# Ledger of designs, part 37: VH-VL binders against s5sc42

Target 1, 176 residues: s5sc42
Amino acid sequence: MTVDALSNADNQDLRDNFIANRFLSHEAKLLDQRRFTEWLDLLDDEIRYIVPLRLMALDFDREVRADSFHINDGKVNLKVRAKRSSVSSGWGETPPSRTLRLVGSVMTDRIDQEGVLEVESAVIIYRQRAAIGQGDVLAFRRTDWLRIDGGTVKLLKRVALLTDASLATPNLAIFL
Key: E = the ipSAE of ESMFold2; O = the ipSAE of OpenDDE; V2 = 0.75 times the mean of E and O plus 0.25 times the DockQ between their complexes.

## First folded at step 19 (VH-VL; framework fv_cixutumumab)

Design f6 (at its last look DockQ between E and O 0.03; V2 from the best seeds 0.00; counts 0 for: pae E 15.2 > 2, placed apart)
Fold by OpenDDE, look of step 19:
Structure f6 (fold): chain C 176 residues (1-176), chain A 125 residues (1-125), chain B 108 residues (1-108)
Amino acid sequence: as target 1 above (176 residues)
Amino acid sequence: EVQLVQSGAEVKKPGSSVKVSCKASGYTFTSYTISWVRQAPGQGLEWMGGIIPISDIENYAQKFQGRVTITADKSTSTAYMELSSLRSEDTAVYYCARDSGSSEGSYSPYYMDVWGKGTTVTVSS
Amino acid sequence: SSELTQDPAVSVALGQTVRITCQGDSLRSYYATWYQQKPGQAPILVIYGQNNRPSGIPDRFSGSSSGNTASLTITGAQAEDEADYYCNSRDSDSSHLVFGGGTKLTVL
């Protein structure tokens, strides 16, 4: 990438990137703090939250099946998950996991859909499951679609693809 | 068409060994784990173990450790299951299955979507 | 190793809904996989992950999970659904695979 390529970004690009970074950072904070009610308020009513299954394949193109998901939820289901996560015994985790989310590599692009911003990002989540011991790391890339309307930003759609295919758990116990 | 073709029925004496083959076709052999599952007459399914062909990493159920050996030949896209020290209780249909296992030695996300037709192994004196 | 338990037999009237349940500690950590087996045939994958159906499996089959349980639901049971159903999961400690004892479904 050339300096010229970077300098050619217009004010809208800068704004978009700013909005995206702020939104995703705020979201990460809410989730890390288990503020699920507030997190739900960030979601559009038409939210689609998708975490595809990843197969261990030699060919990258074969790693993801379009019809196979860890999660494929709308707003109602996400509310249910959030409620479960708010309860210490709701998931197979006692005590609940503590998390730290790092969002980076944020790239934004405007799409043909009016008022929607497409955002690509990479995410690392450190998860401490037990009171004592080493935590684990979740790494994934995701694409988000943010609805921008009247100064409000909502998450309209998310597709998160786990880098590690080793997870076969219904209880990610965390939002990605 | 994706398929697993298993070797034919076996009749064995107690104390002997049996080696069942499973030839895969219609897909990239090294992209999936092969699992072995048996079923005694009138009984349920029992997982025996599996192998990741690309890395030759095998995993065995505790019950069969030391007595079962699972191998894979990438050149022929064939997996093998050898069970030694056979007992009458080992009489069963043995299935190989394509498993969505991980190349890192885990089996995730886990499902077996393609099955062989099974190999009947009868152990009798 | 963790065990998965299933009711040995259940019945459902034609066109009605039936739920087959699997229970085990491993289900707290891992998805259940469901297989259908008819006499003299190899098992067939019907549900895996969070309610995923392979190609060819009718949409009347669905999966769910709660706590240490997983369930296979057949909404509008058909005569051809009469079979044995097995749940399967990964052991939480060893990553070994374990099957439930199977449930024989009779369609009345």
Scores: ipSAE 0.006, ipTM 0.564, lowest interface PAE 11.4, mean pLDDT 87
Fold by ESMFold2, look of step 19:
Structure f6 (fold): chain C 176 residues (1-176), chain A 125 residues (1-125), chain B 108 residues (1-108)
Amino acid sequence: as target 1 above (176 residues)
Amino acid sequence: EVQLVQSGAEVKKPGSSVKVSCKASGYTFTSYTISWVRQAPGQGLEWMGGIIPISDIENYAQKFQGRVTITADKSTSTAYMELSSLRSEDTAVYYCARDSGSSEGSYSPYYMDVWGKGTTVTVSS
Amino acid sequence: SSELTQDPAVSVALGQTVRITCQGDSLRSYYATWYQQKPGQAPILVIYGQNNRPSGIPDRFSGSSSGNTASLTITGAQAEDEADYYCNSRDSDSSHLVFGGGTKLTVL
C-alpha cells in the first residue's frame, strides 16, 4: 500500500474538515448534555440561526420558500430559548428529553468571505421523551458557516433544512 | 389528544374589557405559537394576533394594536387574549389556535392545525 | 397591500369537480393555507403548503398555486363538502396572517 504525498490543497481540505468535524462534534456533545451556556459561547455574536419551512411541491427544487421559517433567530433569541428550555426542564412539567446527535457527511468549502468556512452535513437526532417511552428521529441537512479568527472557531450562520415534510407537528424545542 | 379548551361565553357592556382563556393539553405548549382569530356574526375569519409562549414575543394585527393584549402562562399551559374598550362591533366568536409556524424566537405564523371551539363574546348595552 | 380575494360563493353538482380560488400579491412569496368551516363549528385545516393534506382530510381535496393565485380543488364533490372555505397566508410586508373573505361552497 503506497500513500501519495498530499498537495497543499489536499492538506487544506483535511485541516478544514478536521476543524469542522471537531467543532460540530463538540457542539453536539454540549447540546446533548444540555450545556447551553457553553453552547452559546460557540456562537458568533452576529449569528443567524435559520430553519426554513419545507413545503411540498411537484419539483423538489421549489419545495422551500426562503422567506418562510420554522425558526429565524439571532443570538439574543437563542439565549432566551436556552434559558427557558433550562427552566422548563427543571420544573418537571416536561421532563427533559434525552437526545443523541449524530453529525456526518461533513463537507467543507472555503468561500469568498475571508475567514469563513462553509460546512455541509447531515444530522440525525434521536430523542427519547421520558413521558411516552418511545423515541423519535429528526433528520435534516444542515449548512453551517464557521468563522475562523485567530484560532477560535464560532458558528456564524446555520441553515437546517428538515427532511420531514409531513403534517406531523414539527417539534422545534430541540436546537438543530 | 391535542386540545385547546376555551373559557365560556361572555356578555359585556361597551367600554369594558374581556379576557378569554385558552388552555392547551396533549402537547408541549412551548413548542408552538398560539394565534387568535375572531368571527363576527355572518362574517369571515379575522386574524387578531399571536404569541410565542417560550419567548413571550407577541404580534398583533394593525386593526387591534393598542386594544388587544395576548399573553401566555407556561406554568398552566394557558394563553389569554384580552380586548379592551369594547364596542358593539366586537361581538364575535373568538378562537384560539395552535400555529405550526416558528415557536422559538422569530414570529413566523403559518398554518393552524388545532383550533379551540370558540368563545362567544357579546357586547351590548 | 396584502389582501386575499375569494369569490363569495361557488356551486358544484354532486360528484363534479370544483375549484375555489384565492388571489393576492403575498401568494407570490407564500403558499396559501385552506380551512373548512361548517355552520356552528370551528374551522379545520384542509390544505397547507401547496398540496399537503392533514390526516383525516379526503384525497379529493388538493391545492395548487401559480403566480398570485392559489386554488383549492375538490374532485368528486360530496354533500359533506358543503361549507365555507377560507384561504390564509402571510402579509408580504409583515409577520401577520391574512384571511380571504371566504367562499361558500354549495353542493347541488
Scores: ipSAE 0.000, ipTM 0.500, lowest interface PAE 15.2, mean pLDDT 81
ESMFold2 (binder alone), look of step 19: mean pLDDT 91; pTM 0.940

## First folded at step 20 (VH-VL; framework fv_cixutumumab)

Design d1 (at its last look DockQ between E and O 0.50; V2 from the best seeds 0.52)
Fold by ESMFold2, look of step 20:
Structure d1 (fold): chain C 176 residues (1-176), chain A 125 residues (1-125), chain B 108 residues (1-108)
Amino acid sequence: as target 1 above (176 residues)
Amino acid sequence: EVQLVQSGAEVKKPGSSVKVSCKASGYTFTSYTISWVRQAPGQGLEWMGGIIPIYDIENYAQKFQGRVTITADKSTSTAYMELSSLRSEDTAVYYCARDSGWYEDYTSPYYMDVWGKGTTVTVSS
Amino acid sequence: SSELTQDPAVSVALGQTVRITCQGDSLRSYYATWYQQKPGQAPILVIYGQNNRPSGIPDRFSGSSSGNTASLTITGAQAEDEADYYCNSRDSDSDHLVFGGGTKLTVL
């Protein structure tokens, strides 16, 4: 087999992938360690954080709105979620879940040259809910848009699409 | 008996600031958001922003970002709204309202069920 | 856009049924909340969620929604229902709230 010299496009893709992997790995560590103040510092001020609701009828007596969300947050609402996660009686779980995030299958693409990198990844989160004594796994794909400004990297947008592995909506007391 | 008591009317010069108070009673202050809504003479309602007192987290409408500051004092159950760099167009009645607070459910409604009587702010030379 | 659009004025004959509408893209995702305001007074909550009435609001007031449109219906309109009515919703593209421009209801 012949291993040709890397092109300039290959080198750029390698750098993009390194940046994305480093950012997402760092973020996952902060979230698993519940370092929410530091996590919020990774977010662009204009962040949009979106987890769409899959449309299905869960109760035939109640109609679900077509464009509903599990989560549709800007930075203000994310601060609220982070504060509630830091307080034992908030977020809908008491005590808080323990998590381990594995982020992989990272693919990067340049949508334009305005300093934004589009990043697709696969995520597996092991979640142990202490009140129940068993763990489960959340698996999903997400798309992230990273703003890169002179060595500073911020999360500008996230869309997480949960896999439909159950009949009910999952508890979203954790960040995706 | 749930009440929101606002500070009295104010007359201000262009370029100055105004700070309106809103004292809550008859409910657990930290269980609700306080929103601020204004209404210019003959005009509709405008949401300006709000605060979650237990977390001290503010939320400002884009139109007012950079000019409005909303704070809360949990020890006195009082919220404040300060609007700076006043112009004649800021002449309005300013309301505080208790709202339902933050929700995580996609079906959660937002509503303001208790309103103050309003504070008239007049900006003139 | 996040704008909520209401007709500026609507009339109804005493005892008849009237519908006040509110339109906007955010109403595909979030419920409209309805407020009544009489001259010189603070607004009062009339309808929230799909069709919830707070205590003291007559059952002639109801709410509904479909697509990007929410409606406040008053069945058997009374003279005291003459007021301005505002819809309000969460903006689907931000963490903000937005009001419609208001509808003046005249009871004839």
Scores: ipSAE 0.601, ipTM 0.835, lowest interface PAE 1.6, mean pLDDT 85
Fold by OpenDDE, look of step 20:
Structure d1 (fold): chain C 176 residues (1-176), chain A 125 residues (1-125), chain B 108 residues (1-108)
Amino acid sequence: as target 1 above (176 residues)
Amino acid sequence: EVQLVQSGAEVKKPGSSVKVSCKASGYTFTSYTISWVRQAPGQGLEWMGGIIPIYDIENYAQKFQGRVTITADKSTSTAYMELSSLRSEDTAVYYCARDSGWYEDYTSPYYMDVWGKGTTVTVSS
Amino acid sequence: SSELTQDPAVSVALGQTVRITCQGDSLRSYYATWYQQKPGQAPILVIYGQNNRPSGIPDRFSGSSSGNTASLTITGAQAEDEADYYCNSRDSDSDHLVFGGGTKLTVL
């Protein structure tokens, strides 16, 4: 990769990257703190939240199917998940797991859709199940589409692809 | 017996509002979603929206966004649908239905298995 | 938003088999739910998911799907099967529900 390619960022690119990093960092914090109501406010009303299934395949390009998902949710379903997660009974997880989210490798790109910023990132989530015991790590790359409108930034779409094809439970029980 | 009992027929003027009730019995009210579906005379079924009572989460069809309000009273196992700014095109039979709801697993079967008998709402000047 | 399309009317001879088809992008992701409605009555659930029949629905009703289509099949149509049939699914791009336009089935 050329130096010019790497240093081709202009002021807009710098701002975009800053916005993206701030947004995603803030989001991560909200989720780690189980502030789901506020997290939901970060979501666009037209949000599409997608976590494809990664299938075991010989070819990398065959690992992702367009019709197989862990999650494929709109705003309402995300609200449902958030509510369930906030309930003390902890559907699927009692007590609720604690998480630490690290977002990195953030790259931004303006797309042809006006007011939308495409953001690629790598994420690691440490999840501690129950009060004691060995936690686990979820690692994934994701592409986010942020709607920037009138000084407001909202998550319009997210596609998170888990690095690990094997998930112990069908339900992640956490937001990625 | 699982049943949904709806309120009686309504005759309304244009610009007014109507509120239809749907009382559920025979099952755990909070275990299902209530959806509202209307049908204009000689027309097809049209989904208006629904509510997940246990979470107080509503979902509205875009067409009715801002004009419809769906609520649920868990204490009485009753769902309500209020439609404002009525117009002649709103003349229809309005159904409530027990909805399997929104699941965390999007592949879960969706169905409305219990329906009210419908409430006729007539909007005329 | 996605829409579901179905033929407005079909006919079947008594005792014969008829297939009512529903088409839409949402059907690529979700199963169709089928409802039967007779004049002056509320709809009745007849098929949901992958060919599931509620209690009380005759086994002559069956459901299938392929690509962006879903079908309700009545094998051995009876006179009482004359009704309107609606397909329903979730919108693939939203959480909204959508109905097909309905198919009027006439039993000859």
Scores: ipSAE 0.451, ipTM 0.798, lowest interface PAE 1.6, mean pLDDT 89
ESMFold2 (binder alone), look of step 20: mean pLDDT 90; pTM 0.932

Design d2 (at its last fold request DockQ between E and O 0.68; V2 from the best seeds 0.70)
Fold by OpenDDE, fold request of step 22:
Structure d2 (fold): chain C 176 residues (1-176), chain A 125 residues (1-125), chain B 108 residues (1-108)
Amino acid sequence: as target 1 above (176 residues)
Amino acid sequence: EVQLVQSGAEVKKPGSSVKVSCKASGYTFTSYTISWVRQAPGQGLEWMGAIIPIYDIENYAQKFQGRVTITADKSTSTAYMELSSLRSEDTAVYYCARDSGWYEDYTSPYYMDVWGKGTTVTVSS
Amino acid sequence: SSELTQDPAVSVALGQTVRITCQGDSLRSYYATWYQQKPGQAPILVIYGQNNRPSGIPDRFSGSSSGNTASLTITGAQAEDEADYYCNSRDSDSDHLVFGGGTKLTVL
């Protein structure tokens, strides 16, 4: 790759990347602080939140199942998850798990859909479970679609693919 | 015994509203969702929406968005379905049902295991 | 929104086995729930999940799934099994629920 290809970002690209980084960082903070009500406010009413189930396969491309999910939720189900997390102290965990989310490798691209910014990122979540003396790490890449409308930024769509397919249960009890 | 008792039959004019009640008993009201399903004469079942009483979260079918309101009174274990701007096509039997969905996780099986006897709503000029 | 499709009518001889099938994209991701409805009555849950029967439902009722289909099987149909049967599932494209069109089962 050429230096120009890597650095050929105009002012819009810089702004987009800035917005995306700020948005996702803020989101991460809210989730880490279990501020779910505020987090829900970041979501577009048309939100689609997708975490496909990864199955180990010989062919990498076959690992992503289009018909099986850890999460495949609209805003209603996300509200349920958020509320449950708030009331049930982490999906039945006592005390609730603590998380630290690191968002990086953020890349933005304008797509054909007006007012929508496509954002790729890599995320690492450290999760400390109270019942388990040792924390665990979730690592994944995701694509987000941010709706920028009237000076407001909302999460319109998210597709997150867990790097590790070894989850014992399909039930993902945290937001990615 | 677990049961859902619905309000009586309604006859309404076009443009008016109807509110059907569904009183739950025999179980913990907030442990389940209440779904509303209607059935026009000679037609199939149509899901209208649901309410999750414990969280005060409502879910409406797209077809009825803006025209239906589902509420729940936890103190009386009663769910309500109000349908406005009634049309002749809204003539149907309206059922409430105890719904396992939404409260459970994504992978949990879904079912409506207890049904009310239905409320007949007739919309006629 | 996704939809579920069923044959509008099927028949089975007394004591024989019949399978009622439901098809839809949602069934790739979700289990079907099956309801029995007789004239003038509210629906009754007969099968849910992989193959779960509520109390009071005879063991001749069973459920299965494959691909984008789910099936309700009655092994040894009885006269009282004559009814309408509806499949139901979550909508894969929304947070909504969807019903099949129903299948009228006639026992001959």
Scores: ipSAE 0.746, ipTM 0.892, lowest interface PAE 0.7, mean pLDDT 91
Fold by ESMFold2, fold request of step 22:
Structure d2 (fold): chain C 176 residues (1-176), chain A 125 residues (1-125), chain B 108 residues (1-108)
Amino acid sequence: as target 1 above (176 residues)
Amino acid sequence: EVQLVQSGAEVKKPGSSVKVSCKASGYTFTSYTISWVRQAPGQGLEWMGAIIPIYDIENYAQKFQGRVTITADKSTSTAYMELSSLRSEDTAVYYCARDSGWYEDYTSPYYMDVWGKGTTVTVSS
Amino acid sequence: SSELTQDPAVSVALGQTVRITCQGDSLRSYYATWYQQKPGQAPILVIYGQNNRPSGIPDRFSGSSSGNTASLTITGAQAEDEADYYCNSRDSDSDHLVFGGGTKLTVL
């Protein structure tokens, strides 16, 4: 095996990948621990959070216009989802879902938009619902755009591409 | 049965602020959103923003971001809209409306099924 | 764009059928809601969702949509239907609502 000396571009890619991995791992931990207020603080005020419904018709184009959505949220709608998740967790008749997120296959690219890092990842979410037993697994790919401004990293945009449309039933309790 | 009662007409000078109230009755205040919509003379309807009282979450149209403040007092079932730095083009009728959106299932249609009678705000020098 | 476009004015002969249209990219993703407003009055809800009519709205009012266009149809127009009509929808690019510019319906 040969490992060439790192160029300046390679060093930037290493820093970018480190930033992305740390951010996405931290986010996953916050969501698994149901720390939704802290999770919302990771989001840019202009966030677009998208789970397309018509993925199979889109030819896997990353910038394809989507007409139908499972989720199409800005920050206000994400706050509403987070609040509903918190209220649901307070009811004894329906214990809240428990999740474990594994984020991997992280690839980064600096795009032609200053201070924005494009991040691709694969995600597996184990979810255990009360009284259903055996839990289930959600697996998907997503693309994230991170805004890096000084020492601050925020999620600017997310597009999650569900692997199986028949399993695509996201609701308020589960963030992708 | 269900009604929204708004505060009375106001005349304001440019640069000042106005605060319009909207008192809800005949339903559970925290089960719906309150939207604010304005209409300048001879013009169409313009959505300004909304408040979701159960969560205390505001949603402001970008045009009004930084000038509008929408609040709700759950103890009096009253929503408020305050518009600052008034200009003559802010002369309008301001409506509050009960909105089905954001509370129950915001993937469903958004609709405003009950409207206040409107509050006329006149901004003149 | 997030704008909803309506023709400013439409006329219909008494008893005839009229369609009031609303066009915008957000209508590819979200239902149009329709409001009627008479001079000096608050708007009233006429149609929501694809074709849901609230209690008290005559069955001559119906709604439909295709592509980026939604329509409010009035079959057998009556004199009292003379009003301004506004479409409203969720903006597909934000968490906001947007109104069309309104259509003045004149019943001849």
Scores: ipSAE 0.679, ipTM 0.869, lowest interface PAE 1.1, mean pLDDT 85
ESMFold2, look of step 20: ipSAE 0.578; ipTM 0.828
ESMFold2 (binder alone), look of step 20: mean pLDDT 90; pTM 0.934
OpenDDE, look of step 20: ipSAE 0.526; ipTM 0.818
ESMFold2, look of step 21: ipSAE 0.591; ipTM 0.832
ESMFold2 (binder alone), look of step 21: mean pLDDT 89; pTM 0.926
OpenDDE, look of step 21: ipSAE 0.630; ipTM 0.845
ESMFold2, fold request of step 22: ipSAE 0.601, 0.606; ipTM 0.834, 0.843
ESMFold2 (binder alone), fold request of step 22: mean pLDDT 89, 89, 90; pTM 0.928, 0.931, 0.933
OpenDDE, fold request of step 22: ipSAE 0.718, 0.697; ipTM 0.878, 0.868

Design d3 (at its last look DockQ between E and O 0.47; V2 from the best seeds 0.00; counts 0 for: pae O 2.6 > 2)
Fold by ESMFold2, look of step 20:
Structure d3 (fold): chain C 176 residues (1-176), chain A 125 residues (1-125), chain B 108 residues (1-108)
Amino acid sequence: as target 1 above (176 residues)
Amino acid sequence: EVQLVQSGAEVKKPGSSVKVSCKASGYTFTSYTISWVRQAPGQGLEWMGAIIPIYDIENYAQKFQGRVTITADKSTSTAYMELSSLRSEDTAVYYCARDSGWYEDSYSPYYMDVWGKGTTVTVSS
Amino acid sequence: SSELTQDPAVSVALGQTVRITCQGDSLRSYYATWYQQKPGQAPILVIYGQNNRPSGIPDRFSGSSSGNTASLTITGAQAEDEADYYCNSRDSDSDHLVFGGGTKLTVL
């Protein structure tokens, strides 16, 4: 006649997944709404935001170091990128692209760093072009490290793996 | 002719601050970054930080975070570097340099193609 | 966090070839930039990217890289090449720039 509760280990896994899903869903909403100042507040001051290069996606007109990145940014460079995005979306210039981010397949793991949660996810970004029919889709896998400190959750590190040749020279106004 | 003209030499007491100016001419000030580099006597070059004037975004080396303030006045095409809580080891020549700036991709080179003549700051009692 | 390491001094006979090296983990990802500095003067840019020379830099200056090492090569060294040489790169672990410790080139 007793209802068996989740174990303590099961409860921790549930809490970790809840934290990750809520954080990533909130972030996706901010980015889709182009609320970049609020998005920057989700970032740990020590953030590393990394998008590695793919061999077939290289810009061959430029001589490129073998271990280069599309993006290897800390918070200062991400502020610059966000500021450039805000300027390029001025009224009457060029209509901004609309995006819808879906984040799913979320898996979490506690790692050897205190208060840090490792999160894997699959991401789909639907981007609707102005005055055109069906838009395009960006799909990729992402690993995030979330720092949890006193109830505050911040993005400490992101690695996004681009696997589509259509992203050989990605639009840097789109955060992944 | 592209030039960076720096303010004159300064003698300062420990615990005070110094503000060095760098006036740019001969190019569009907001199209480039300004970096600050110092060199203590007999020592090498040390990058202190930079400012991107068009966005008003600063970037400081970790060693100087909390003591350095870099600003720009777009109306006068002048960058400033202020170093506070001066110590004797801050005695150095301070250079400003026009920097290739920020890039959207991380594989573009950084370079400083135009340098000021330097400002000697001496910290002594 | 990333360090760029240079030998403190190198000598070359007049008219001969010398290579000045710069080593660091960030050079696996980023090109080294090279500066020349003579006593009492500001540095000047001599090489950026893999092997780009700004206007006014003679073609005896060239750059190369392999692995975590970048090199500045001076062929046919002249007395006026006697100077300190610094490598500089973006730090792979931050948004910051770093300099090597410098190499004093003596032309004999």
Scores: ipSAE 0.614, ipTM 0.838, lowest interface PAE 1.6, mean pLDDT 85
Fold by OpenDDE, look of step 20:
Structure d3 (fold): chain C 176 residues (1-176), chain A 125 residues (1-125), chain B 108 residues (1-108)
Amino acid sequence: as target 1 above (176 residues)
Amino acid sequence: EVQLVQSGAEVKKPGSSVKVSCKASGYTFTSYTISWVRQAPGQGLEWMGAIIPIYDIENYAQKFQGRVTITADKSTSTAYMELSSLRSEDTAVYYCARDSGWYEDSYSPYYMDVWGKGTTVTVSS
Amino acid sequence: SSELTQDPAVSVALGQTVRITCQGDSLRSYYATWYQQKPGQAPILVIYGQNNRPSGIPDRFSGSSSGNTASLTITGAQAEDEADYYCNSRDSDSDHLVFGGGTKLTVL
């Protein structure tokens, strides 16, 4: 890759990247702190939250099916998930998982849709399911679409593709 | 026996509001979602919205956004659907139904397995 | 928003097999739920998920899916099966539920 290709960022690109990093970092913090109500406020009303299934295939490009998802949620379903996660019973995970989210490799691109910023990132989540014991790591790449409107930034769409094709449980029980 | 008992028929003027009740019995009210579905005379079923009582979460069809309000009283195991700014086109039988709810898995079966008998709402000048 | 389409009317001879089909993009991601409705009555759940029948529904009712389609099959139609049948699913692009337009089944 050429230096020019790497350094072609203008002021807008720098701002976009800054906004994206700040947004995603803040989001990660909210989720790690189980501040789900505030997290929900970061979501656009038209949010689409997608976690595709990764299928075992010989060809990498065949691993993802458009019709198969771990999660394909809108705002309402995300609210449901958030509420479930916030209840004391902690159904799905008892006790609730402690998480540390690291977001990196953030790249931004303006797309044809006005006011929307496309953001690619890599995410690692350390999850401790119990007070003691061995935690696990979730790693995935993510594409986000951020709606920037009137000084407000909201998550419009998210596609998170898990690196690991196999999940221990059908329900992730955490937000990616 | 699981059943949903709805309030009686309503006759309303255009511009007014109607509130239909749906009392659930025979099951744990908070374990399910309540959906509201209407059917105009000679027409098909139309989903209006739903409420998840345990979480106090509502979901409305886009067509009815801003005009419909669905509530639930957990203490009485009763769901309500209020439709405002009534029009003649709102003349229909309104059903409440026990909804399997929102699942984590997108492939989880969805169904409305228990239905009320319906409430006829007539909007006429 | 996604739509579900189904034929407005179909007929079947007594004792024969009929298939009612529902089509829509949402069916690529979600199972169809099928309801039977007779005149003056509330709908009755007949099939949900991957060919699940509620208690009380005869085994002549079955469900299937393929691509963006779902089908309700009645194997050995009975006179009492004459009714309207509605498919239902979740919108893949929203959290809304959608119904097909309904199919009137006539048993001849």
Scores: ipSAE 0.268, ipTM 0.756, lowest interface PAE 2.6, mean pLDDT 89
ESMFold2 (binder alone), look of step 20: mean pLDDT 90; pTM 0.935

